# VH-VL binders against Riboflavin kinase, part 18

Target 1, 134 residues: Riboflavin kinase, of Devosia riboflavina (a0a087m355)
Amino acid sequence: MGIRLSGCVIHGDKRGRKLGFPTANLSIAPGVELPPDGVYSCIVWLPGQTTHHGATASVGNNPTFDDVKERRVEIYIHDFDGTLYGHELNICLLTRLRDMRRFSGLDDLTGQTERDVAQSRAMLAHHALTGLLP
Below, E stands for the ipSAE of ESMFold2; O stands for the ipSAE of ESMFold2 at other seeds; V2 stands for 0.75 times the mean of E and O plus 0.25 times the DockQ between their complexes.

## First folded at step 10 (VH-VL; framework fv_roledumab)

Design E5 (from D3 with light chain S30D Q55E; at its last look DockQ between E and O 0.70; V2 from the best seeds 0.00; counts 0 for: pae O 5.4 > 2)
Fold by ESMFold2, look of step 10:
Structure E5 (fold): chain C 134 residues (1-134), chain A 121 residues (1-121), chain B 107 residues (1-107)
Amino acid sequence: as target 1 above (134 residues)
Amino acid sequence: QVQLVESGGGVVQPGRSLRLSCTASGFTFSDYGMHWVRQAPAKGLEWVAWISWDGSDKYYADSVKGRFTFSRDNSQDTLYLQLNSLRPEDTAVYYCARTGIWYSDYSFDYWGQGTMVTVSS
Amino acid sequence: AIRMTQSPSSFSASTGDRVTITCRASQDIDKYVAWYQQKSGKAPKFLIYYASTLESGVPSRFSGSGSGTDFTLTINSLQSEDFATYYCQQYDSYPLTFGQGTRVEIT
């Protein structure tokens, strides 16, 4: 079921607070194969917990210097407003909701993010994920 | 609608400095990462530098690293490129260019018309 | 740095022709390729991103394809306004790099 990933939380795009969807940015080890770019419904296990939260993830490019290929995974954890910088998260990407697209501005991005989160919540409500472990 | 207007180009001698500006309008400037790209006369395109939406991160091409400094003033919707220790090979039209609002999209959807920098004795 | 090699460097064509321009990357860059059109004395114009996604307002006669290292821009029926120089650009890694350009000229 789904695609399992883990990574350390690093500082992401600070604009997430302005959007009302603060995100955790995961540092994924080089060479780990990621699914296609896009937005996903997913679940997340917080540090030290065996129960999970619903979440919405985006997978995209994050260019670095010296020709190193890097992909970026940003996670909005539903109904969670704490900070996890420096901690490792375990996630499971479930349903791909849409392709990545360009946005005409921050309002466009915010509106799309609201729709993505609503879709993610709806899809997670229809999955029997109780008892799933990291 | 979206407009980028470069200025500050001119003819200067080697070793001199110039400050280029790029003024933005028609979009929320502080939401976007921005680039400089240059084109030598009758030549191809060369990426020069990138700056993040808030100016906290910057990358430079090796050919300009240590000599050029990229900055932005989001209160005035303006980019600056300080060109120090100019060389004849820096002669080019300098374009500012907008990248996608989400950082995984580093293609250039809008370009200014450019400002010409000529470095000659 | 990732080298982007375009072929051909130039060629002559007539209106109505099908034009194919290729771009090869020196390493796997997934689909992180954009294409631009530049007319003499003008700034480049954005055509395509993510190898194959057409920007709004770009005529449907333009298309892009490819992944990995080999990419193609196709103009299916060349129009008089399409005579220009075309560039590919990778955005997989810094430094961002462009192909050397392909000049499409009137026969």
Scores: ipSAE 0.235, ipTM 0.771, lowest interface PAE 5.1, mean pLDDT 86
Fold by ESMFold2 at other seeds, look of step 10:
Structure E5 (fold): chain C 134 residues (1-134), chain A 121 residues (1-121), chain B 107 residues (1-107)
Amino acid sequence: as target 1 above (134 residues)
Amino acid sequence: QVQLVESGGGVVQPGRSLRLSCTASGFTFSDYGMHWVRQAPAKGLEWVAWISWDGSDKYYADSVKGRFTFSRDNSQDTLYLQLNSLRPEDTAVYYCARTGIWYSDYSFDYWGQGTMVTVSS
Amino acid sequence: AIRMTQSPSSFSASTGDRVTITCRASQDIDKYVAWYQQKSGKAPKFLIYYASTLESGVPSRFSGSGSGTDFTLTINSLQSEDFATYYCQQYDSYPLTFGQGTRVEIT
């Protein structure tokens, strides 16, 4: 079920921690087919773990000068407040919650992120994901 | 109301310097990455430089690297562009422009009215 | 750098006409395209982002479409205030780049 992806956690904009939603930015290899841009409910396996965690992911673009052209996946792992820089993560994108949109300010972004996370948690609570492995 | 006001343009000889300023109002300036975009007389638009929300990261177009320096003062809601070693091809109206707050939002939603830089002998 | 090629460079039109402006990218840029309107002596005005999403306050006669390398801006019933130069812009990769512009003039 869902769309399985893996990627290495790279540095990105650290603003998410200030908002209470620290994210892992995944570098996805060139040529990997990604789903349409948007916000998704997903599950994540942390390094060395077989049990999964709930998460909320953004599939989009973040222009940079430094990288060969790659799409990026930005993931907020629910109830996790650590750093995974340099580690490989496995994820499964599940339900597309909404399209990407422009935000009128930081309060707008924070409010939308809170709603996205709430929707992601609700979707994950109603799905039979017990025992799913990386 | 979001406003961006550029200043500091003028007429200078090649090899001279100017400092441009852009004063922002009507939004929380320190939340936004900012850009400079220029337009030569009767020509199209050319992106010049970007600066991150806190000023810690900057990128420049190849045509201005090493000559222009972008900075910001978030306590005064002001951007600065130092234009050194100016050339006739730098002649343009210079706009400051705002992008969105978060990823995938790098179009320019607000522009200043611009300040004219003329480089001629 | 990604080159954005607009077509046509200029043309004449009358009020009420349908105007279509094409923008082609030198490589796949997904939907990371914005459109701007610029009137003589003024700063550009933001119209459309993500290829097809209208900014708030932009009249519904404007529409955008496209994905990959080919993008269009359409003005369905040209109004007197729409005579201007239009630019596409990609934001897939730095350096951010613009099309050459399309000048829409009164016949």
Scores: ipSAE 0.211, ipTM 0.759, lowest interface PAE 5.4, mean pLDDT 85
ESMFold2 (binder alone), look of step 10: mean pLDDT 91; pTM 0.921

Design E6 (from D3 with heavy chain S107Y Y110V; at its last look DockQ between E and O 0.61; V2 from the best seeds 0.00; counts 0 for: pae E 7.2 > 2)
Fold by ESMFold2 at other seeds, look of step 10:
Structure E6 (fold): chain C 134 residues (1-134), chain A 121 residues (1-121), chain B 107 residues (1-107)
Amino acid sequence: as target 1 above (134 residues)
Amino acid sequence: QVQLVESGGGVVQPGRSLRLSCTASGFTFSDYGMHWVRQAPAKGLEWVAWISWDGSDKYYADSVKGRFTFSRDNSQDTLYLQLNSLRPEDTAVYYCARTGIWYSDYYFDVWGQGTMVTVSS
Amino acid sequence: AIRMTQSPSSFSASTGDRVTITCRASQDISKYVAWYQQKSGKAPKFLIYYASTLQSGVPSRFSGSGSGTDFTLTINSLQSEDFATYYCQQYDSYPLTFGQGTRVEIT
């Protein structure tokens, strides 16, 4: 169906909140093979839940100063307004929506994020995902 | 026009200090992380330091750590690099440089003209 | 730190030539490579990111390729304004590092 990943939510750089798309940054164990960089439609299971939420994820580089070097997995959970720091999430990346690209400014990034989320919602509405388990 | 303009370079003796400035224009400065990159005469490029968009995080190359201090004033669209305890090997043209607004964009899409720092007896 | 090794150190060429510059990383850096052009006395100019994506306004005669540890910059049909020094740069991890440069000079 898709590519299953799990990891703990850690603090990010908080730019997503400034853009109106607060995201969960997912710490993936070292050595786990990630799919190609890009933006994905995905589903996520919160701790203790067997029902899923729709989401939009990005897979990219994360050169930080303070942790083990890993690629970034950053998830915007659709219609969710809770805190996830310190919790483990299970996700399934479904459809790769686009490659990563450069943005000319914050407005460009915001506009693209809006389009990505809209496309992710459309893809998820098209798929018959009822009954999937973590 | 997107522009970065450095200033504050000069000739100083070893052990002395300089303060470099970089003034930005033509873009929303507070949306971007910023860097300093230097180039010694007839040599390649060396990354020196990074500062986050809000100035809350900073990182330095090992060659300058403990001697250089990076700061920014987002109300004045200006970067500062304090160069303390200067050594002859710090002799270089110093560029300020802009990166993309996301962590996937860690390359330098806009460069200033550079300012020359010469450290000699 | 990740070392970036460019080859050749210099390249003598004529207008119209095909120029290929290679860059090797000391470890796997996926596609996190950028390329820059620097003319004498000037700041570097950004050309390519993500190994192969041209920055807006860069002539189509420039191309980049590679993944992992081996990367190339190719200039098809070299023009007079292309005589310069070219640098690769990795952005997989800090410290950000550059290749030592490749000088493309007129024969």
Scores: ipSAE 0.076, ipTM 0.714, lowest interface PAE 6.9, mean pLDDT 84
Fold by ESMFold2, look of step 10:
Structure E6 (fold): chain C 134 residues (1-134), chain A 121 residues (1-121), chain B 107 residues (1-107)
Amino acid sequence: as target 1 above (134 residues)
Amino acid sequence: QVQLVESGGGVVQPGRSLRLSCTASGFTFSDYGMHWVRQAPAKGLEWVAWISWDGSDKYYADSVKGRFTFSRDNSQDTLYLQLNSLRPEDTAVYYCARTGIWYSDYYFDVWGQGTMVTVSS
Amino acid sequence: AIRMTQSPSSFSASTGDRVTITCRASQDISKYVAWYQQKSGKAPKFLIYYASTLQSGVPSRFSGSGSGTDFTLTINSLQSEDFATYYCQQYDSYPLTFGQGTRVEIT
């Protein structure tokens, strides 16, 4: 079920904090195949835990100054208010909720993020994921 | 109406400095990352620098790194590019350009009309 | 840095012609390509992003295609206002880089 990914949390542009949706940016190893760009419902395991949290993830481009390509995976962990910088996360991307799109401004982005999170929560409520391990 | 207006170009000798500015109007400036892109006479386009929406992050092309400094003043809707130690190869029209607000938007949807910088003896 | 190579360097055409411009990347860049139109003495105008998605207000005679390393801009039924220089640009990696341009001229 879903697409399993692992990565270390790195700093991003901090825009999520401005929106009230702090995100963890994951550094994914080069050569790992990512699913199509878009917004996903997902679950995440914090380091050393066997229980999971619900989350909403965004998969997109993350240009670097090296010839090594990176793709951006940003995760908003539902009902979680901690920081995970430098920690390894295991995640499972589940349902692709929408394509990436342009936004006319911060209010547009915030409104879409609220809808994405609501849709992610709704999708996760329909799944029985008990006992699933990282 | 969305608009970007550059100023501060001119003719200078090698080794001298200039300060370019770009004033934005018609959109919420503090929502956007911004770029400088330049074009030498009768040549193609070269990306120069990027600055994040709040000015906390900046990236520079190798050709200008250490010589150019990008900043912004969101209270005045204005960008600044300090051009130090100018070389003849810096001769170009300098455009400020708007990028997207979020993921994967590293293309330029709004451009200014440009300001000319000429570096010659 | 990712090198973007456009061909041809120039292209002579008449109003009503189909014009095809190609852009090749030095490595796989997925669909992270934008296209611009530039008329003499003016700033570039944004046309296409994500290889094939037209910006709002761009005439439907413009189209883009491709993924990986090979990309194409097509103008179906060229109009008098379409004579200009066209640039591709990759946004897969910094530094952001442009093709060298393709000038579309009147025969």
Scores: ipSAE 0.070, ipTM 0.710, lowest interface PAE 7.2, mean pLDDT 84
ESMFold2 (binder alone), look of step 10: mean pLDDT 92; pTM 0.938

## First folded at step 11 (VH-VL; framework fv_roledumab)

Design F1 (from B5 with heavy chain Y103E; at its last look DockQ between E and O 0.04; V2 from the best seeds 0.00; counts 0 for: pae E 15.5 > 2, placed apart)
Fold by ESMFold2 at other seeds, look of step 11:
Structure F1 (fold): chain C 134 residues (1-134), chain A 121 residues (1-121), chain B 107 residues (1-107)
Amino acid sequence: as target 1 above (134 residues)
Amino acid sequence: QVQLVESGGGVVQPGRSLRLSCTASGFTFSDYGMHWVRQAPAKGLEWVAVISWDGSDKYYADSVKGRFTFSRDNSQDTLYLQLNSLRPEDTAVYYCARTGIWESDYSFDYWGQGTMVTVSS
Amino acid sequence: AIRMTQSPSSFSASTGDRVTITCRASQDISKYVAWYQQKSGKAPKFLIYYASTLQSGVPSRFSGSGSGTDFTLTINSLQSEDFATYYCQQYDSYPLTFGQGTRVEIT
């Protein structure tokens, strides 16, 4: 059993593209309880699709430049190279892979992101083989 | 070793302008968003402005919006803060500050030693 | 803007004392709080982030706790170099805001 979330994709800080991991920032309505901060394996459905995509999600702080604040979940969708802005996503967070951490630079972040994605793919493959996907 | 060095402070009359600089070393400057934070004499800290890693996004505290302009030159590892239409309440030590890279973290892990701006008639 | 209220405004202490400083946010900010130490005439020094995570190189006598609206910085055995002003900062939302500061003075 996973933790289901939904919301609209909004713009982030654009660093994911520079690192080779373009991410969608999913805006979560106020009052929705988020799971503990961390990095998760997850699956995602786009509107109008019955097929899921594998993903790696980060739950944490993401302050906006505007005064209005909603919590955001940052999602890298595996093997997907498209524009998601304005789309509604439904996701299911499955396995918490690690706690949040601080990085010494973008190379450190990139290396960790590569490991996170590899772990997420492994967990999703295991879940598919054992029938544990939602 | 990360270092930030501010310069360009001074004593000026109200309505005048100054340009502050901050030079960075010991890290890949173009990978980081940068901030200005100020501290009036014997007072607390006030966040002033942020600039994104590539300079494409900028945001200002309401107290300085429309008067201050933040820019960066990634080829020279330098930040600039143009202070226009200065007022006595702008009198402060101005610090440049770096955020660490933390997934959505905007705490300031390195600070310069500051440059003093005094606005007095 | 999120208001950060520190207490006390000042505190007199001796070396070896346990010092506790509190910081209250005007709304829920989860764990998005940092703490800084500032000595007279110097820039702030980064101590703690994410409410309780100690920055590398900071002495273990410093600790932080809290979530939501109420946060605490503790110095378990005050040393002579710890007499300074301490600030909390929220980084949940722009504009980023600081507490008013707590000055820890020698008795």
Scores: ipSAE 0.302, ipTM 0.791, lowest interface PAE 4.5, mean pLDDT 85
Fold by ESMFold2, look of step 11:
Structure F1 (fold): chain C 134 residues (1-134), chain A 121 residues (1-121), chain B 107 residues (1-107)
Amino acid sequence: as target 1 above (134 residues)
Amino acid sequence: QVQLVESGGGVVQPGRSLRLSCTASGFTFSDYGMHWVRQAPAKGLEWVAVISWDGSDKYYADSVKGRFTFSRDNSQDTLYLQLNSLRPEDTAVYYCARTGIWESDYSFDYWGQGTMVTVSS
Amino acid sequence: AIRMTQSPSSFSASTGDRVTITCRASQDISKYVAWYQQKSGKAPKFLIYYASTLQSGVPSRFSGSGSGTDFTLTINSLQSEDFATYYCQQYDSYPLTFGQGTRVEIT
């Protein structure tokens, strides 16, 4: 199955909203083992809800401007345009879609993100995820 | 194509100030986070500071925190580093550097040629 | 702060030699390592990122490997233009830190 994680949203990335892919950055408890770095299809439960949303997650290094040293999970929640700063999210990482890569510019990044989201949606449409709980 | 040009270095006495500039060209400056890295004479490289693409977030090495201030003007494609309360150990060539656009990439793909700051009595 | 320790500090070599430079991180940094070449009086030049990915335009005689704490830069057949100082850099977390450098010198 997938890898269950939870964490507090520490900030919304302003660049992501500008590009149409707002992300939530999760602060994962120290010592929690994360899966290999990369981009994943995943599902997320919004605060106080038992229904889930599809999402696309990035697991990687976590340099932050606030001296946070733990690794971080960045989540793009499909079809969601609200703010989650300060809230707890529960997620399940499902399928690793690709390794991390460098982009030649913002058009390259947005194109890859569109492909990742499309792939994540396709994977989630084929999973038996009905009734999963946080 | 990509160019970074630093300026504003010089010789000053301890306790004085300098303001460094870095002018960028050949890329969309406002899309990139930018850094300062320094190198003391005949020494290795030391990361100094970072500023986010829109200038809203900044972080400094402990050795300069509270004394240096990083800013950017995206309308003029220019970075500034204000060096206050300079010490002899701040003597170095100061480089501005660009990081890539990558989900987790904070390596430096383009560097300026540097500007020399000498702090001596 | 994550300490990056390079070895050796300097190294004498001839054209055609295979040169290996190592870099050890004080903690697990996954693959978040870059390598730079610096010639005297010049700014550093970007060679490798993500431990093993070669930057565009860098000759294929350069390669990188490693993950976790131990990383290597290899120059398979040293050329005259490769005599320089090489630095590793971690970018797993702030503060970003460099190794102390490895000088590759002419025998």
Scores: ipSAE 0.158, ipTM 0.754, lowest interface PAE 5.6, mean pLDDT 85
ESMFold2 (binder alone), look of step 11: mean pLDDT 92; pTM 0.937
ESMFold2, look of step 12: ipSAE 0.000; ipTM 0.528
ESMFold2 (binder alone), look of step 12: mean pLDDT 92; pTM 0.939
ESMFold2 at other seeds, look of step 12: ipSAE 0.255; ipTM 0.774

Design F2 (from B5 with heavy chain Y103H; at its last look DockQ between E and O 0.09; V2 from the best seeds 0.00; counts 0 for: pae O 15.1 > 2, placed apart)
Fold by ESMFold2, look of step 11:
Structure F2 (fold): chain C 134 residues (1-134), chain A 121 residues (1-121), chain B 107 residues (1-107)
Amino acid sequence: as target 1 above (134 residues)
Amino acid sequence: QVQLVESGGGVVQPGRSLRLSCTASGFTFSDYGMHWVRQAPAKGLEWVAVISWDGSDKYYADSVKGRFTFSRDNSQDTLYLQLNSLRPEDTAVYYCARTGIWHSDYSFDYWGQGTMVTVSS
Amino acid sequence: AIRMTQSPSSFSASTGDRVTITCRASQDISKYVAWYQQKSGKAPKFLIYYASTLQSGVPSRFSGSGSGTDFTLTINSLQSEDFATYYCQQYDSYPLTFGQGTRVEIT
């Protein structure tokens, strides 16, 4: 079982490039129901490709002015180094790895990100072995 | 340890300007978005403004938009808040504050001691 | 803007008492709530984030709970240093907003 989403890649916080985990931010159509906040293992289909890539995604709030809630999906595609800005991605969120949490600095964020990616890779490998990928 | 030290407060007449600063130490300043929060005498807390880690994005409370300008100098680990066209309702202690670095955690874990701004004829 | 309403506005208590402060948001804010303690003449002190997670160095007699619109700060066995004003703060969306404060006063 998975939660399918699609959206156009827009730029997000440049901090991911500092950490070696460049992320794509997805613009999700208004009114689409997002899953609970958290960090997920997921798979993604790149434009024009029939095979998928493993990924790690976060679903969370980004405070906006005018008292509206802006929901975003930030995705790190494993083993991918290319430009996706302006392209539409299709993703499937598979396993919720953890709740959102506060970070005390870049070392803390980097360490947690490395653990999240490692867990995501392990979960995706397990799903592939058991035939549970969508 | 993290330290934030505000300065530049004072007593001014309505319509005048002040420039507040906040000097940071004990952390990598350029990794963090920073905020100003104010507290009028014997009142609650009011968020004023935020600036991104590199200074490229800024947001202001409606009560100060168009009058206050937030900037940072990452080479000096210093924040600035330019307070223009001051009004009596801007009278407050002004705190600089730090949040976490991932967007989902904009709680304020470290605060400065505050600097008092009094706007009075 | 999301209104944060604290209850009660003040609370008279003695050392050893269990103190409960509530905070209600005008809309669903998930768990994006923080709590602060402020003593007279001092800057606020960070206590709790993400509704229930204690900041490092905060005594375990403090706890937080809630999700959605209703949140609670609890102090088990109030100590003399806990007499202060407590604020909740939402960080779900801008503008970031605080509750009006709850004064915990000595009987």
Scores: ipSAE 0.092, ipTM 0.726, lowest interface PAE 6.3, mean pLDDT 84
Fold by ESMFold2 at other seeds, look of step 11:
Structure F2 (fold): chain C 134 residues (1-134), chain A 121 residues (1-121), chain B 107 residues (1-107)
Amino acid sequence: as target 1 above (134 residues)
Amino acid sequence: QVQLVESGGGVVQPGRSLRLSCTASGFTFSDYGMHWVRQAPAKGLEWVAVISWDGSDKYYADSVKGRFTFSRDNSQDTLYLQLNSLRPEDTAVYYCARTGIWHSDYSFDYWGQGTMVTVSS
Amino acid sequence: AIRMTQSPSSFSASTGDRVTITCRASQDISKYVAWYQQKSGKAPKFLIYYASTLQSGVPSRFSGSGSGTDFTLTINSLQSEDFATYYCQQYDSYPLTFGQGTRVEIT
């Protein structure tokens, strides 16, 4: 189940690397409808591979970050410290964790990101245990 | 099709309160942030407030902050706007509106037909 | 708060005319502009988002353009049903704000 998306990984926003959470920014095909803005737990995989990675996705933009406004989907892949630039990535959004919000600075953003990732991992573990993963 | 129906408008004296409701249908209500937008007679549009999908985050225009309270009941697909300490300048048609979900997020893709609030002595 | 200034406030036009409405933001808002059509006594109707993307079901005679601070709505070959008031709206940051409106009236 869940909401499936696909897109090509483009040049990323380096803010995630400063925070210790490198992110992939996705170029989504025109006309593809995204789910409601928010932060989601999700799984990702490369086309043609069977292994899934847990991930945390931000759908929409946060008006606080101008370069993020030019991008609609940003994904941190859990336990994946590789490079996917130029690859297509399949995503299944599972649990919506929260709405988008503004941040007062880097410490605020870092703290929220840590909580989002922790909550995403917990939700993915729950989904795996209950057989709710797609 | 997406439908939004406002109710609860009326004529009240300054300093009194009203409670507006908006009932939603035709979409998964709990996935969306929702807004109120108002329009004074023969005037332009003014954004009033937003509430997040789960009701945990709320933001208000300065003109209503501290007087209006936005809430939602996702089990009933209903929004509420409590209008306290009403002033004549709050006289307007009040619309509930849904935000979009892609490049249209924080814009208003569906609107109700509105409910009229008149504040007069 | 980001101020949106529309120009002109009103004008008269005939069917078949090309109509251009300008909206200027008080600061850079990238492409986060939407346009709405409102007929008298009706709720606003969503036309365009992200400066230039038409909402589903909106006729192709409508188009939008711009980025940064200057945005335009164009109606190519005005139809009788297009006489209305048009609003731009920024959604770059809270508080969300609208232009004051542009009335398009019959000559």
Scores: ipSAE 0.007, ipTM 0.528, lowest interface PAE 15.1, mean pLDDT 79
ESMFold2 (binder alone), look of step 11: mean pLDDT 91; pTM 0.925

